VH-VL binders against q10491r548to677. Designs and how they scored, part 3

Target 1, 130 residues: q10491r548to677
Amino acid sequence: KVFKLGILIQNEKVRKDRLLSNREVGVILTSSQLMFFKNVYWISGLLDQLEDFKRSHSFSPCYFSPHLTSLSADYIIPLSDLVAYGDGSRIENELYSFSVKQKNQRTHVFSVTNVDELNDWLVKINFVST

## First folded at step 5 (VH-VL)

Design c5
Fold by ESMFold2, look of step 16:
Structure c5 (fold): chain C 130 residues (1-130), chain A 123 residues (1-123), chain B 106 residues (1-106)
Amino acid sequence: as target 1 above (130 residues)
Amino acid sequence: QVTLKESGPVLVKPTETLTLTCTVSGFSLSNARMGVSWIRQPPGKALEWLAYIFSNDEKSYRTSLKSRLTISKDTSKNQVVLTMTNMDPVDTATYYCARTLDYDDYSPYFDYWGQGTLVTVSS
Amino acid sequence: QPVLTQPPSLSVSPGQTASITCSGEELGDKYAYWYQQKPGQSPVLVMYQDSKRPSGIPERFSGSNSGNTATLTISGTQAMDEADYYCQAWDSWTYVFGGGTKLTVL
């Protein structure tokens, strides 16, 4: 099951503890993991399929083409004990950042362009990871 | 004290699936700041990173090869396994596993390397 | 993917200084790492985070990174320093190695 998909801006910790707004990444939140994709254009196609499905008012499961189980992620973060959090601070050009972290693992930082999308990611990641 | 050792077939046929095992000692695969990477080197050519895995099963794959690669671990056996599908003569290389350190959330890097294992894909 | 460019080879006499360069746009903001590989052996980390030496690496090894170029410098070069040297950087969950520089000590 897909709980959310979209595009995030990946922030990377670089020399002198600076955060760099590096690239857009496609993201799929499933029941067990976050899947990340460097090629964002096919994510836009999946978003279009989801919007068409919502307009159909169908109560059956949404079918995606290609099938989600055939997707090869560039990066995978499992959801076990994962916490998403943000303080709403801006980092560049009106971006809103949040972090995801498991206990003593590395912290991953992402940004979005509006606060409603930020809050939706936080709520959904934390809901699924519990 | 820290050691990594690669094991797997020496010769594979084109289109076959390669499975390599990295057996580690001197550190735990449960350590949150230590992972294992696979890196290969064709004869006389440069190093090429393939994938890594950390204790929480966080994974990264080289983009050009991600559809052919699967990395996994068995912490109780101190083993990390790489599977690479659809082997081709161009994949002939020495395959290394290496400990990957991530102490400070910067770029993780490789401090201890295994001896490497040569995998030849018949032409 | 990002590209790190190294000269293919460099020759120095014993006692001279060797400077191996590694150039790429990603090095403007990101750390460089260096590995030494002697013939028939596995790579060994010789420099991390641009300029830090691992324990056991001689003080004659130093490193810098400025203007999209990282440099590994070996002062007082010895015959035992003859090896291939690879730079490495990380960009958005992936690693890139340079093509390698064969250092010959005559």
Scores: ipSAE 0.797, ipTM 0.907, lowest interface PAE 0.6, mean pLDDT 88
Fold by OpenDDE, fold request of step 20:
Structure c5 (fold): chain C 130 residues (1-130), chain A 123 residues (1-123), chain B 106 residues (1-106)
Amino acid sequence: as target 1 above (130 residues)
Amino acid sequence: QVTLKESGPVLVKPTETLTLTCTVSGFSLSNARMGVSWIRQPPGKALEWLAYIFSNDEKSYRTSLKSRLTISKDTSKNQVVLTMTNMDPVDTATYYCARTLDYDDYSPYFDYWGQGTLVTVSS
Amino acid sequence: QPVLTQPPSLSVSPGQTASITCSGEELGDKYAYWYQQKPGQSPVLVMYQDSKRPSGIPERFSGSNSGNTATLTISGTQAMDEADYYCQAWDSWTYVFGGGTKLTVL
């Protein structure tokens, strides 16, 4: 099951612990993992399909074409012991950032353009991860 | 002492699937901030990173090959497995596995390498 | 996919200093790593985080990173230093290697 799909801005830690906005990435949150795609057009296409489906079939499961299983993720994070949290910081005084971390593992930082999207990612990631 | 050893077929036919196994010693695949990467090198060519898997089952793939690659691990056996589908003569290379370190304040890198195994793709 | 550019070859006389460069946009913000590979052997890490030497690497090996260029320097070059040298960086969950530099000790 897909819980959420969207586009995030990847923020990478660089020298002196600075965060740098790197690139937009497509993201799919499933019941078992976070999948990331460097080609954001894949996710953009799915988002368009989702919107079209909502307008036509608001109470039915959305079926994507191509099937999600046909997509190959560039990067995958399992959800076991995963926590998503925001620190209230703003990147470039424009983006809302949040972190995704597992115990004793690397902290991944992402950002979005609006606070509602931020909260939605936080709620859904933490919900599925527990 | 940290060691890695590649094993698998040395000859593969075109369109077949390659399965390589990396057996590690001197560290556990459950150790935090450690993983294993696969890197290949065609004869007389440069090194090319393929994929990695970390202790938390985090995975990454080379974008141009991600549709053909699958990486997994068996912690109890100290083994990491790479599968590569639809092999072609251009995939002929020495395949290495290497221990990969990952820290928040550092970029990941490879501190220990296996001896590598030459895989030839030929009909 | 970012690209790391190295000179394909470099020749140096014994006792002289060899400087191998690696250029790429990612190196402006991220660490460089260096690997030595002798014929028929596996790569060996010789420099990590731009300028740190792993245990067992001679002090004649040093590294630096300025701007978008990382440099591996071998002072007092010896015959045993003849090898291919690869720089490496990390970008968006992936690893990138340079094209390699063949160092010949004349």
Scores: ipSAE 0.874, ipTM 0.939, lowest interface PAE 0.4, mean pLDDT 93
Fold by OpenDDE, fold request of step 11:
Structure c5 (fold): chain C 130 residues (1-130), chain A 123 residues (1-123), chain B 106 residues (1-106)
Amino acid sequence: as target 1 above (130 residues)
Amino acid sequence: QVTLKESGPVLVKPTETLTLTCTVSGFSLSNARMGVSWIRQPPGKALEWLAYIFSNDEKSYRTSLKSRLTISKDTSKNQVVLTMTNMDPVDTATYYCARTLDYDDYSPYFDYWGQGTLVTVSS
Amino acid sequence: QPVLTQPPSLSVSPGQTASITCSGEELGDKYAYWYQQKPGQSPVLVMYQDSKRPSGIPERFSGSNSGNTATLTISGTQAMDEADYYCQAWDSWTYVFGGGTKLTVL
């Protein structure tokens, strides 16, 4: 089951704890993992399909083409013991950042362009990972 | 002492699937911030990273090969497995597994390497 | 996408200083790592986080990173230092190696 599709901006930690806004990545949140795609056009296409489906259907699950299982992710984070949180910081005075962290694992930082999207990611990630 | 050892077939036919196993010792695959990467090297050519898996089952794949690669681990057996589908002669290379360290304060790198295993793809 | 560029080869006489460069945009902000590979052997980590030497690596090995270029320096080069040297960095959850530099000790 897919809980959310979207595009996030990767923020990588560099020297002196500085965060850089590196690249956009496509993201799929499922019931078991976060899947990341360097090719954002895949996710953009899926988002378009999702919107079209919502306009045409009200009571059916969204079916994507190609099937999501046929997509190969570049990067995968399991949801076990995963927590997403925002610190209220803004990158480049434009992006809203949040962190994704598993116990005793690396902290991943992502950004979005608006606070509503930020809150939606936080709620849904934490909901599924709990 | 940390050791890694690659095992698997040394000869694969085109279009077949390669399955390699990395058996580790001296550390646990459940250790935080530690994982295993697969790296290959065609004869006389440069090193090429393929994939990694960490203790939390976090995975990453080389983009150009991700559709052909699957990495998994069995912590109880101290083994990491890489599968690569649709092998081609161009995939002939020495395949290494290496311990991968990933801490918050620096980028991941490889501190211990296996001896590597030469895989030849030929009809 | 990210590419690390190394000179394909470098020759030095015994006792001279060898400087192997690795250039890439990522190196402006990220650490460089270096590996030594002798013929028929596996790579060995010789430098991590730009300038830190692992245990067992001779003091004649040093590293630096300035701008978009990391440099592995071998002072007092010895015959045993003849090998291929690879730089490595990390980008977007992937690892990138340089093309390698063959160091020949004349």
Scores: ipSAE 0.873, ipTM 0.939, lowest interface PAE 0.4, mean pLDDT 93
Fold by OpenDDE, look of step 14:
Structure c5 (fold): chain C 130 residues (1-130), chain A 123 residues (1-123), chain B 106 residues (1-106)
Amino acid sequence: as target 1 above (130 residues)
Amino acid sequence: QVTLKESGPVLVKPTETLTLTCTVSGFSLSNARMGVSWIRQPPGKALEWLAYIFSNDEKSYRTSLKSRLTISKDTSKNQVVLTMTNMDPVDTATYYCARTLDYDDYSPYFDYWGQGTLVTVSS
Amino acid sequence: QPVLTQPPSLSVSPGQTASITCSGEELGDKYAYWYQQKPGQSPVLVMYQDSKRPSGIPERFSGSNSGNTATLTISGTQAMDEADYYCQAWDSWTYVFGGGTKLTVL
């Protein structure tokens, strides 16, 4: 089951512990993992399909084309013991950042363009990870 | 003493699937902030990173090969497995597994390498 | 699609200083790592985080980074230092290697 799909901005640590906004990535949140795609076109297409489906079939599951199982993720984060949280910080005074972390593992930092999207990611990631 | 050892077939036919196993010792695959990467090197050519898996089962794949690659681990056996489908003569290379470190500075690197195994793809 | 560029080859006489460069736009912000590979052997880490030497690596090996270029320097080069040297960086969950430099000690 897909809980959410969208586009995030990936933030990387660089020298001297500075965060840099690197690239947009497509993201799919399933019941078991976060899948990341460097080709955001795939996710954009799926988002369009989702929007069209919601307008006509809001009471049934959405079926994507191509099938999600046919997509190969570039990067995968499992949901076991995963926590997502925002610290209220903004990157470049334009982006809302949030962190994804597992116990004793590295912290992943992502950004979105608005606070509503931020809250939606936080709620859904934490809900599925629980 | 940290050691890694690659095992698997040394000869694969075109279109077949390659399965390689990396057996590690001297550290646990459950240790935080470390994992295992697969890196290959065609004869006389440069190193090429393929995929990695961390202790928390985070996975990453080379974009150009992600549709053909699958990486997994069995912590209880101290083994990491790489599968690569639809092999082609161009995939002929020495395949290495290497311990991959990932600390807070977000600067992963490879501190220990296996001896490598030459995989030849030929009819 | 970051690319790290190294000179294909470099020759030095014993006792001279060898400088191997690695250039790429990512190196302006990211650390460089260096590996030594002798014929028929596996790569060995010789430098991490631009300028840090792993245990067992001779002091004649040093590293630096300026702008978009990382440099591995071998002072007092010895015959045993003849090998291929690869630089490496990390970018968006992927690893990138340079094309390698063959160091010949004449």
Scores: ipSAE 0.875, ipTM 0.941, lowest interface PAE 0.4, mean pLDDT 93
Fold by ESMFold2, look of step 5:
Structure c5 (fold): chain C 130 residues (1-130), chain A 123 residues (1-123), chain B 106 residues (1-106)
Amino acid sequence: as target 1 above (130 residues)
Amino acid sequence: QVTLKESGPVLVKPTETLTLTCTVSGFSLSNARMGVSWIRQPPGKALEWLAYIFSNDEKSYRTSLKSRLTISKDTSKNQVVLTMTNMDPVDTATYYCARTLDYDDYSPYFDYWGQGTLVTVSS
Amino acid sequence: QPVLTQPPSLSVSPGQTASITCSGEELGDKYAYWYQQKPGQSPVLVMYQDSKRPSGIPERFSGSNSGNTATLTISGTQAMDEADYYCQAWDSWTYVFGGGTKLTVL
């Protein structure tokens, strides 16, 4: 089961404790894990197909899409005891950031360009991880 | 004493699946800041990182090989397992496992390496 | 994936200073890591986070990173330092290694 899919900006901790806005990554939130993809072009196409499906109420175009949970991810973060947190404050370039962390594990930081999208990610990740 | 030891077949036929096991001692696979990576080195060539896994089953895969790789662990056996499908002669290499440290959220890095195991892919 | 460029080889006499460079766009913001590999042996970490020396690595090993270039420096080079040296960086969950530099001590 897929709860959300989209594109995030990955932020990487670099020298002098600075966060670098690295790259866009594709993200799939499932019932058990976050799956990350460095190639975002296929997920953009899926998002467009899902929008066309909702408009037309057609079942053909979306039915031919690959099964999302069988895709090979570049990075996987399990959801057990994972907490997503952040605030609605914007950072440089109209970006809004949030973090995901399990106790004692590394912190992952991501950004989006829309505060509503930020809040939707936070709500859905925290809902599924509990 | 931290040690890592690779085990698995030394000869694999093309198209077969390679399964490698890394047995660790001197540290726990339940430690949140210590993971295990697999890195390979073809004869006479540079190092190539393949995958890592941490205690919470957080995983990373080399992008060009991700569809062929699966990494997993069994903490109670002190083992990390790498599976690589559809082996080809170009995959002939020495395969290392290495302890991967992640204390401060910068790049995890490899402080202790196993002795390596040569895997030859040939008909 | 970005590329880390190292000179293929470097020769020094015993007692001289060896400077092994590693260049790549990622090193402008990101830490470099260095591994030593002697023939027939596993790699050994000799420098992490640009300039930090692991326990057991001699003080003659030092590191720096300026601009897009990291440098591993061995002062008072000894015959036992003859090895291949690899730099490494991390980019978005994955690793990039340099092609390696063969250090010869004659």
Scores: ipSAE 0.836, ipTM 0.922, lowest interface PAE 0.5, mean pLDDT 88

